# Ledger of designs, part 37: VHH binders against q9y6x5

Target 1, 379 residues: q9y6x5
Amino acid sequence: LPPKLLLVSFDGFRADYLKNYEFPHLQNFIKEGVLVEHVKNVFITKTFPNHYSIVTGLYEESHGIVANSMYDAVTKKHFSDSNDKDPFWWNEAVPIWVTNQLQENRSSAAAMWPGTDVPIHDTISSYFMNYNSSVSFEERLNNITMWLNNSNPPVTFATLYWEEPDASGHKYGPEDKENMSRVLKKIDDLIGDLVQRLKMLGLWENLNVIITSDHGMTQCSQDRLINLDSCIDHSYYTLIDLSPVAAILPKINRTEVYNKLKNCSPHMNVYLKEDIPNRFYYQHNDRIQPIILVADEGWTIVLNESSQKLGDHGYDNSLPSMHPFLAAHGPAFHKGYKHSTINIVDIYPMMCHILGLKPHPNNGTFGHTKCLLVDQWCI

## First folded at step 1 (VHH)

Design d38 (framework vhh_8h5u_2)
Fold by ESMFold2-Fast, scan of step 1:
Structure d38 (fold): chain B 379 residues (1-379), chain A 125 residues (1-125)
Amino acid sequence: as target 1 above (379 residues)
Amino acid sequence: EVQVVESGGGLVQPGGSLRLSCAASGFTFSSIDYYMGWYRQAPGNQHERVAIISSGGSTNYPDSVKGRFTISRDNAKNTGYLQMNSLKSEDTAVYYCAARIKYFLGSDYKTYDVWGQGTQVTVSS
């Protein structure tokens, strides 16, 4: 029987939530599995970039999904819709669901993971759902479990994406204990439903399940706004992405735009593309704009407007508030093991190992995750 | 398709009132994070923002219209409004409805700038 893997993402699940709230269903999952307490994600700490890094093992500059809003200077294309079927944006890397279908007589299945409703290198998961935020977790779970059980050729890799707790993190902010406790209890209940469904269908004992997230969340405030219109007139630039990382395409000389921006606020850093810190691995791609503004944690860049966001992400990936966690259970994983930290790019080579796939060249290090696996020595 | 359509423009005498409507399609005010605003342009002038409302209900107005104009929304009708009172000849312009739309995810997953085609308001005796 080939090994099977289900990869589950709860968008915006900050690692520190595990210490501040009770998760009885997740705790039972971890008790018989593994927990990585912090996952160091890639910069920019946004949904599309980090979800694609999980399944490719690449930094954003290498896989090409460099933000949730993008402009490609060479082709003059704009990334205008999450349901845009243009494979151009996704073709700079090969995600694991494509590799899974091409290397072996196996199928992939997808319930809403970013990029899975787009053909990439002329390949799409044999079973998938077009992205629709209105589709319930239960419907996504019903489809994915049906495909895992009743497919020919067999589904060996499956993905499941859920928008919470990100949406509520933005609306209430991560410091709103009352609202966040209700949201996180609902997430834990969904984890309970997932485990029970897999047990009911006879899948639980032989399936590897990873539960993770793409980023965390930090508290924002109306007292922490950077008004870009106070810095520079709209006639000098085109805005590609706004907050908390602004992507600036100059309409005049780049140095003139930089000089108008560089001293505008003590709460953002202004970088020419070549001056972006090397530790971000955010420079070598045509979709990264000539000037990047990076707001300090909890600060929001605005265009002469108020912001109602009480939480946000996208900030410096060294910030613990931006880090998700990883939990896993199944025949490939140790039971009751806790690990402190891995890089988000390390998940891809680990998943390839579990599935018996040859990984494409990537930025992950298999050695960082081998302590999680029963067939590996960790000294 | 994501779209906004203005209506309610016309001819009024100075001191009169008009109510503009902005009907949204392809998104709903109850299910998404958004900013909706009214902008105007008179011949030979730059676009001027006259009102903005956030998904949370916060509003902002420039001094030129503050106290005379009121922005509101009706989520059940998926429609935004601009109530214009004590109209002056200087208010004569084409009025545009615009929305900056983010999907329910709350993250910067999807952003649209959606503009209507405009509706003419003329204040003249």
Scores: ipSAE 0.000, ipTM 0.209, lowest interface PAE 13.8, mean pLDDT 88

Design d39 (framework vhh_8h5u_2)
Fold by ESMFold2-Fast, scan of step 1:
Structure d39 (fold): chain B 379 residues (1-379), chain A 126 residues (1-126)
Amino acid sequence: as target 1 above (379 residues)
Amino acid sequence: EVQVVESGGGLVQPGGSLRLSCAASGSIFSSKYTYMGWYRQAPGNQHERVAIIYSGGSTNYPDSVKGRFTISRDNAKNTGYLQMNSLKSEDTAVYYCARDSPYLWTGEYFSAMDYWGQGTQVTVSS
């Protein structure tokens, strides 16, 4: 039978939550599987960019989803979470579900993963749900498991996305132990439901399951605001994205806009596009704006207003607070193995290996994940 | 605290029209960069998003209402509207206005709008 893989994302699940809260169901999953303690994500540390990096193995500048809000200067198109269905935005890369369908006589299934309700290179996931935040985790799981058991050609790659703990992380902040404990316990219960459902349906022993996330979360405060209106007047620029990475499109000379911004706050770095640090791999794409502002961890860029936001992400990808984890279980994975760190772009070539697919050119390194796999030698 | 107040609901016959209004009052964080949406809940059903509008005027609608409903906003008045045409019995629901703020604009798929109003009942029946 062909190998099968279910990729699950809990949005905004900071790696450090595993050390500060109890996860009995997740710990039981890890005990019989593998854990990567930290996954170094791509910059900007935001949902759409990192979810697309997981399934393409590419940096944002290469796959083209460079932020949750984008402007393409060549075509003059705008992207947002409510205007994300134009294939134009997604066509700079080939996600794994497309590769799975095109290289082999196999199907893919998707419950809400970003991009799966969009035809990419004229190919949409064989089975999918149109994005709707009101659809329960149970309904998403029911559809995925139905498709995994009852498809021809067989579903060999399936994805499942859940919006928490990101929404609560923003609202309460990661330091609110009372509220975060409640939210994280609910997520652990959903992981328990997932495992129980797979066991009940006879899928558990032959299915590879990866549980991961796109980014972490850091504590914000009204005491850590950068008022962009105190730096520069709105008449000088168009704002493409605001916080914690602001994307600035100048209406006047770029140097004049840069000079108004460059020393405005000690808690914000201002970059001309060509000066963006090479380590970010965030430079070579038309959707990256001429000036980028990067707030320091825990600082929020605002427009002449206070912020009640207690948690955020999007910050420097070297920050441990921005890192998710990866846990996995199944016939491809060792049992009881713990690994320290991989790059989020390494997930794609590992998944291609598990599924027997030839990966498209990517920024991941298979060697970084080989210690997780039973059919590989670790050193 | 930011408050939103819905108005304009009522009983209409199939094929009829209604315009809902949503006015923000109290402490206002920002009108120029907030997102505003309309959501509905029919008896026994979960909440469904029916329209969203961004500060720059871009809009989004589910297929169930696209072409029949139009969302708009007046940023100077901090007021949103939902024009509903060609109403069907399946449009019967309590309609809620939600105003987001820059605090929750990270582009996450989850529609976590903080400023839910009290709702206004729309009933489409003959």
Scores: ipSAE 0.000, ipTM 0.177, lowest interface PAE 18.4, mean pLDDT 86

Design d4 (framework vhh_8h5u_2)
Fold by ESMFold2-Fast, scan of step 1:
Structure d4 (fold): chain B 379 residues (1-379), chain A 126 residues (1-126)
Amino acid sequence: as target 1 above (379 residues)
Amino acid sequence: EVQVVESGGGLVQPGGSLRLSCAASGFTVSEYSNYMGWYRQAPGNQHERVAIITSGGSTNYPDSVKGRFTISRDNAKNTGYLQMNSLKSEDTAVYYCAAKTSYRFYGDWSTPYDYWGQGTQVTVSS
């Protein structure tokens, strides 16, 4: 029978939460599977960009989802909540569910993973749920397991997305041990529910399951604000994205805007598009604006207002606080193996290998994940 | 969608007091990520922020009004207030209530957007 894979994301699950809190259900999962302690995500370390990088194996400049708020300079389109289902934004890459459906007689299923409710290259996930934050984890899990057990052609790739611990990380900050302990305990219980449901339905023994996340979280403070209005007047630019990476579209000469910004705060770096560090792989796309501001870890860019966020992400992808983890279990994976780090773009070619799919050209390196897999040599 | 309606403006002598009210609909002042603010615009000037209150009750004021103005809210009435004491001629402006909200799309928050009231005139004579 064809191999099956369930990819689960808990949004904003910082890697070192595993070290600082107890996860009995997740630890049982890891004991009989594999753990990658740190996953180096792509820049910008935001939800939409990194979720799309996981399923395409591409840097943001290549897949086109370069932020959660975007402007395309060529077409003059704005990405917003009201047009996030416009295929235009998603069509610069081919996500794994599309490849899964097009290469052989296979189906995909999705519970809320970003992009799965959009037809991409005229292909939408075979089974999907329109995004709705009010839908419980249990309802998402019920649909995914129903589709995994009762589909023709068979569902071989399934995704499940959950908004926590990101929502609480923003509200409380990752250093609030009281509230974060409660939130993370609930997530561990959901992992226990997931495993139990798969066992009850006879799926557990033959299903590959990956549990991962898109980014981490860092502590913010009212003492660490960068007021952009004190740097430059609103009449000089259009703001495309604000914090912690501001995307600036100049209304006047680009050099004049740059000069007003470049020395305004010691806690942000100001880049002309062509000067963005090569290590970010964040330059070659029309949706990347002419000037990018990158706040230092824990600093928030504001417009003459206080910030209500006690935690945030989007910062430099070299920061350990921005890194998620990856845990996996199933017939493709070793048992009890721990690996230190992979790149988030490496997940895609690994998943293609597990499913027997030919990957589209991508920025991942299959060799980086070989040690996790039973059918590969790792010395 | 979200609407805010100001009341309580008027003419007052220097040193006097006024209380402005801001009734909100389609917006819950106690909901996380939501906050209410008061802004003013004097003739020939751009908007100036004078007070903010968050869903948690935290407040912020610029130095020009700190100690004289107090922002508060009544969660049961979904209403924000601005108590203005020791009014000066320089406080003469149209006062606007703004309901500020962001929505969660996936794990992240949108850039906050403002819903503005029609404004209420405050005139401090002299």
Scores: ipSAE 0.018, ipTM 0.327, lowest interface PAE 5.5, mean pLDDT 88
Fold by OpenDDE, second read of step 2:
Structure d4 (fold): chain B 379 residues (1-379), chain A 126 residues (1-126)
Amino acid sequence: as target 1 above (379 residues)
Amino acid sequence: EVQVVESGGGLVQPGGSLRLSCAASGFTVSEYSNYMGWYRQAPGNQHERVAIITSGGSTNYPDSVKGRFTISRDNAKNTGYLQMNSLKSEDTAVYYCAAKTSYRFYGDWSTPYDYWGQGTQVTVSS
C-alpha cells in the first residue's frame, strides 16, 4: 500500500509557543515522533503565501501567491481571502495534492487548506471542503479521517487546516499569557482529538502526520504605529496590501511616491520592486507591486484608522517571532528526535519523498530533512 | 442502498467507438463529495484505471488511452460516461465503474464509500 500523509496546519502557531506554554498532547506527539523547533518561512510571512510554499516547495515569487491580498495590473484582477477561487492566481505552481491524486491508485483530500477548493491546472482535490470558517475542527477532522479510511483509490495525501491560534493571536497578542494560554490549550486539545481519532480508526500506526504552521505572531502596540497619511496623500496610490508589508500601487509617478514614503518612518523600510533584498526571494513576480513597505517587527502600518490588532505577522522571515514549528509522527519519521531548523520550502521535497512522488522543480533541499526520516542517513 | 451499474459495452471493430454509462443510485452529488473512475481488466491483467473525474470536474487518463477516451459526468442524473474513440484490440477488457463518495459533513463512517459496478464487456475485434 502506498504511504499516507496527513498535513495539518494550525495557523499562526509561533514556534516559541512550545517553550512558553504547555502542550501535553502535542508533546506526546513529539515524543513519539520528531520536532523541528524553528521553521524559517517565506517572505512575506502571510497565510496564503506560506501555505502554498509548504505544498509547492517554492518561494512566493515563484508560486505566485505573493500575499493574502494581490492585484494583477494586466488583468485588473484582485485576490483576497474572500476572493481566492480564481485559478489564475494558483496556476503558477503545482501543489502536491494535485501531483498525488493524478497518480495511479491514489487520491487527495483536503479540509480547507488554502487553494484546495480551487481547480489548479484544471485539477481539484478528489475530496475537499469549501472553505468555511464556521465549520468546526471536529467536522473537518471527521471528514479528513473518513476519507483517509474509506477510499479506493485510497486517499494518500490529506490536508487539514485550522484558523487558530492566528485569529486569537491577532486579537490578544502573543504575549497575553492569560488569553493565549486558553487558546493554546484548546489547540492542544484538538491535537489530542486528532490523535485519538486516528487511533480509534486504526490509522495512527500507518499514517504519517505532519503538524506545522505557516507563520508566527509578533506583539503589536498602539504605541508602534506608522501612519502613511502623514507622509503621502492617499489619492496618490492604491494600497493593495497593508501591514506589516504594504504593497503600494502608485497613481502618480512611482519615483514621486517612493520619495514621499522613503523617509516616512525610521521603523519602516521602503523598497522599489527592483531593490527588494534578494534574501526575500520576493522580486521576480508581476504580482509584486512597484513599491513595498516593510515595517519593523511589532510596528503596524496604518492609515487614518485605528488598528485594534495586538498581534500580527507578515514581517521579515528571519525574525524568530515569525517562525512556525514542525512536528511529525509516523512510519517515515524517527521517534524522539529534535531538529533545530529547516526552511519551510524543505517540507515539499520531504513530503514527496514520503509519498514516493517525483517533485516538481522547487526551492527546497531534501538534505535538510534527512535526519527526520528513518530511511535516510542523517547528515 | 447505493448501486453502480455499467452499460454500453459490446463488440466493435478497431477504430470504432463506444460510450459506456455508469448509473449511480442511492446518493446525490449535492450530498456527497465524490469522484468517479473507470477501470478495466483484461484477461490475465490487473485492474487498470483508464479514467477518473473528480467532483470538481478534473479528469485524468493514463497514456494508454489519453486522447482517445473521455470521461464525463452528469450530476443531475448521477451518471458517469466514458466515451471511447479509436478503439484498439488492446482495449478489450471488462470495464468497471467505480464511484467514490464521502460526506461533505459529519456522516456515517460505517458505510462503504467505494462502489463498484458489475462491469461491462468491451471487445474490439475485426
Scores: ipSAE 0.006, ipTM 0.230, lowest interface PAE 12.7, mean pLDDT 91

Design d40 (framework vhh_8h5u_2)
Fold by ESMFold2-Fast, scan of step 1:
Structure d40 (fold): chain B 379 residues (1-379), chain A 126 residues (1-126)
Amino acid sequence: as target 1 above (379 residues)
Amino acid sequence: EVQVVESGGGLVQPGGSLRLSCAASGFTVSEYSNYMGWYRQAPGNQHERVAIITSGGSTNYPDSVKGRFTISRDNAKNTGYLQMNSLKSEDTAVYYCAAHKLYWSGRYLTPKYDYWGQGTQVTVSS
């Protein structure tokens, strides 16, 4: 029947972990498939924005998930945690599972991918799990494989999300070799389990599988703090998001707030919304606040307090430390091919091509991924 | 249903010592990212952080109390302590204990102030 695709994300899997640690199961996957060594993600380099960019092919200013904490100035709504399931936040774009379900009577399945437990344009993933961090990888995998084998209409697009190595990257920092080695070995074992499960169920040879991530991780320190309270008093603004990109909503004149912030730290850039660098594609949305602060790599913005985070992300998307990788295997993909770099927005049109879907207008360039695919010519 | 209860406040003379206790019921140390903190609020001032301690025992203090105050915790008893030495009149405030949980739900790690006590008065005067 129709082509099938499973999209897997390991949150916070920095690209250069692949060269600094051993991944026997992932390396076997890559040997028989393709590897993109660096994926240039979108700004800001955070979980919700980049996961939604993967499945829409859009910059954050276009799909509307502009941060993990957001305020919409037009409607006065707040998005303050990962359990906010108001479709309002997600409706500025059409993710691939919605397109998949609305074209050719196909089903989608989802284990915890951001947005899949929300009805978007009145369409929710055909099979899904409500977000719950306590659910094991094994249970998520069991549900996805059950749905891939036992659904009518057939599940042709499935997603699987796992919180590591992001959680441990934050706790220990990416330079803690001992702790990160244990976490990354566990992830490699989970990849081995995934491949074996698919083989045992007869899915492996006919299923396209993409393993990727939303961002990387950089080392933070208590020696690299920017105390925002030493720059400006809380009475002058409302804080929408803090670190490493602070979103500032002025309570007084915007210019006065900007003047109090603009020279307060050499390790932070302060932008009026219209002055945000064009290369970020982070300007044209009501959820982007009037003033944005961008910390230098490894610096943490705080409010007169210490930070327990030893690792963080959200920084400039030109930084290699913020980049994930992409590996893929299946009938659509070449075997043993390595590619240097793609943009994270390029994943969406590639996935639409594999599934035979007409993509919605997007910021990706199909040409960037052609060399990965067996049915395409590349130079 | 985490409950936080402070005790040990009172009146003490300048240069004296006082030990505050914070009992947290329903707060477990088996979760990776839990920490406890002490905060104070004096009349006419906004609240100020006094001390933080992680489940692993790492501590942080502002310059105003560093060297004079020591935070500690007994994980088996789910109890935090603040030992206050060389007390000054400017240490007079209501002291609050908070049990904090970091958000580990596979989204961005977000420090949260989860549970606050009702406060205990510390008065330093002669």
Scores: ipSAE 0.012, ipTM 0.247, lowest interface PAE 8.3, mean pLDDT 87

Design d41 (framework vhh_8h5u_2)
Fold by ESMFold2-Fast, scan of step 1:
Structure d41 (fold): chain B 379 residues (1-379), chain A 126 residues (1-126)
Amino acid sequence: as target 1 above (379 residues)
Amino acid sequence: EVQVVESGGGLVQPGGSLRLSCAASGFTFSSIDYYMGWYRQAPGNQHERVAIISSGGSTNYPDSVKGRFTISRDNAKNTGYLQMNSLKSEDTAVYYCVRGKYFPLYGSWTSKLDYWGQGTQVTVSS
């Protein structure tokens, strides 16, 4: 019988929260498992792109989910986050749950992970929940554990997604110690509930569990705004995505739009698509617009208005504030082992190894994560 | 300050058994930042790893001792052990208890063996 894996994401869980707040349940999980202190995510550092990179091992330009809001110049289709179920957007890659179901006669289960309620390459997760933010963590957990314990063919890969601490990070900002301490304590309690439920159901000792996140969070301010309306008239372009990475589709000559934007603010970089830095791996896809604006950390791009966000993400992936962490426990993982940094694309080949799946070509490097695993000889 | 001290070495006949102990002071092996290992050195040879154990109890052995040696720990006593069974003449060496420590590195990880005991002699002969 094949190994089982549960992949859990707490959206927007910045790595250094672990240093500034107490997590008794997560610390107990780590003590008997492994911790990766920083995960270097992909650019842009947003929810849909990074969640899809975790399960495909690919940069955004390769898997095609290049933002939470997208426009495809070839087909003229528009994508809105969390509501668009057109398989077109997701078909440029094969996520691990599809591989799990196709390479082996096994089942996959999903509670709200981005893409799992969409048929991708004509394959949908064997068990899934349609995305609905109103569904409690407890209900998501109850469904996942039911499917892990009662399915035939057996569920060997399961995912669980939760919107916090991202929602509170946006609302309060990561520097709001009072509100963030309450939110993070609740998340730690949910981790405690998860472990208790798995133990009660007899799943804990034989299940591999990964707890991770897609990105971090940085503090924003009304003192750090970039007003695009001061740079360029709306008649010259269509706005595909706004902040902190603006995606600009010119209605006139591209060079004229670029010239109006290029010196508008010292707190953003303006790139023609071919000039986007190679280190971002954010260039070779029809859904990446002809002009991209990248705001400096903590700066918000606006259209002649104030911003309501006190925290945001999407910034340069070299910024430590954008990095999540990874913790894991189970028979595949060492007990009481700490690792410094991996790339988010490295998670996919590691998960394929644990499940005995042959990975599709990907941008991850198995060597970066092998030291976490008991069947590897790194220490 | 920080120390690891070995005991339990001696002379034993081929096929015999010995249990080595490692008492730690000035730190706790239960910390996730550390692991414990046993290394050995025969005269004229480099140090060879014989067992490691993490703070949570995960173990690793080279093929030369796998199935014959067992590493364990007692967190309440802050003490590690190496149970050596079916001893061979080739196992004759000075055995060292060591502490390993994890250090961050770009997209990777590294470790350092930062404290070594003084060693305990194990001799397997008739």
Scores: ipSAE 0.000, ipTM 0.155, lowest interface PAE 20.2, mean pLDDT 88

Design d42 (framework vhh_8h5u_2)
Fold by ESMFold2-Fast, scan of step 1:
Structure d42 (fold): chain B 379 residues (1-379), chain A 126 residues (1-126)
Amino acid sequence: as target 1 above (379 residues)
Amino acid sequence: EVQVVESGGGLVQPGGSLRLSCAASGSIFSSKYTYMGWYRQAPGNQHERVAIIYSGGSTNYPDSVKGRFTISRDNAKNTGYLQMNSLKSEDTAVYYCAAEVPFYRGSDYLSTYDYWGQGTQVTVSS
């Protein structure tokens, strides 16, 4: 039987939550597997960009999902919740489920991972669920485990996405110990349910399982707002994305818009597209707007003083608060091994290795993850 | 299912007033997480935002309508409004109500409007 991999994401699971809260089920998973304490995600530290980077091994400027809200200057298309199933947005890269289906006689299965309900290069995940946030974790898990056990050709790659703790992180903020404790305990219980279900179905011994996340979370405040209306009249630009990275499409001369913005707040950086720091790998794509604003950690860019968020992400990817973790268990992985840091783009070539797939050209470095794997020479 | 429906458009003389209403199904406007705005489109033009009201009740207007237009919402009635005073011929357009419901995939789209009405015609002419 070919090797099998289940990739699980708990959205917005900040790495240091592992140090501040108790996770008995996740700890048992890690004890017999591996833990990467910090995963350095791609900029911007948002859900769609980082989920697509995990499965392509590419920076955002290369895979084309450059934000959760986007505008393409060449085609004049807008990316929004209502049209995120347009293949146009996803076709700049080849995600691992497409590679899995095209290189071998294998199937892929997906419960809600971003992009899996979209035909990408005319290939959609063999089994998938259309995105619906109201579908329970239990229903997602039931579908994934049935597909892993009963498919012909066999499902060798499966994904499972869950919206928490991100939704609660936004609502309560990561400093709300009481509410976050309750939320994170529920997530740990879901991890317990996942392991128990896999054991009951006889899948556990032969399945590789990765539990990871796309980004972290930082505390926001009504005391840390940047009012964009105090900088520039809204009639001079179209706002493509707001906070904490604002994507500005000028309606007048770009230099005039830049000059109105560049010294408006000490708590944001203003970049012309060509001046965006190279370390972000966030420049070479038509969906990156002519001007971007990058708020300092914990600062929220608003139009006229309103923000409902007590927590947010999207900030500089060098910030530890933006980092998720990665835990893994299965026949490909060592037992009881702890690793400090990998890049989120490194996950893709590691997964390709586990599945025996030839990776598409990517920005990951296999050497960064080889110490996690039993079949690799390590130091 | 979520839908928004505009009403209150019509023909009015310059200097007159109209009140547009935007009725929403579900609890859209009663949610503290919902932003709503009014947009207008004259033939051949892109949608122009003429008013926005944020979840906390703060509002924003372009200079072209500031002081003449007032946006409000009644959360108990799940209805948004645009009060238009001192109307000018250049205000002639189809007016659209847009409501942003947070995109719950781990991140909120603060600038994306997920639900648009079908529009209501406002004509200002003598």
Scores: ipSAE 0.000, ipTM 0.171, lowest interface PAE 14.8, mean pLDDT 87

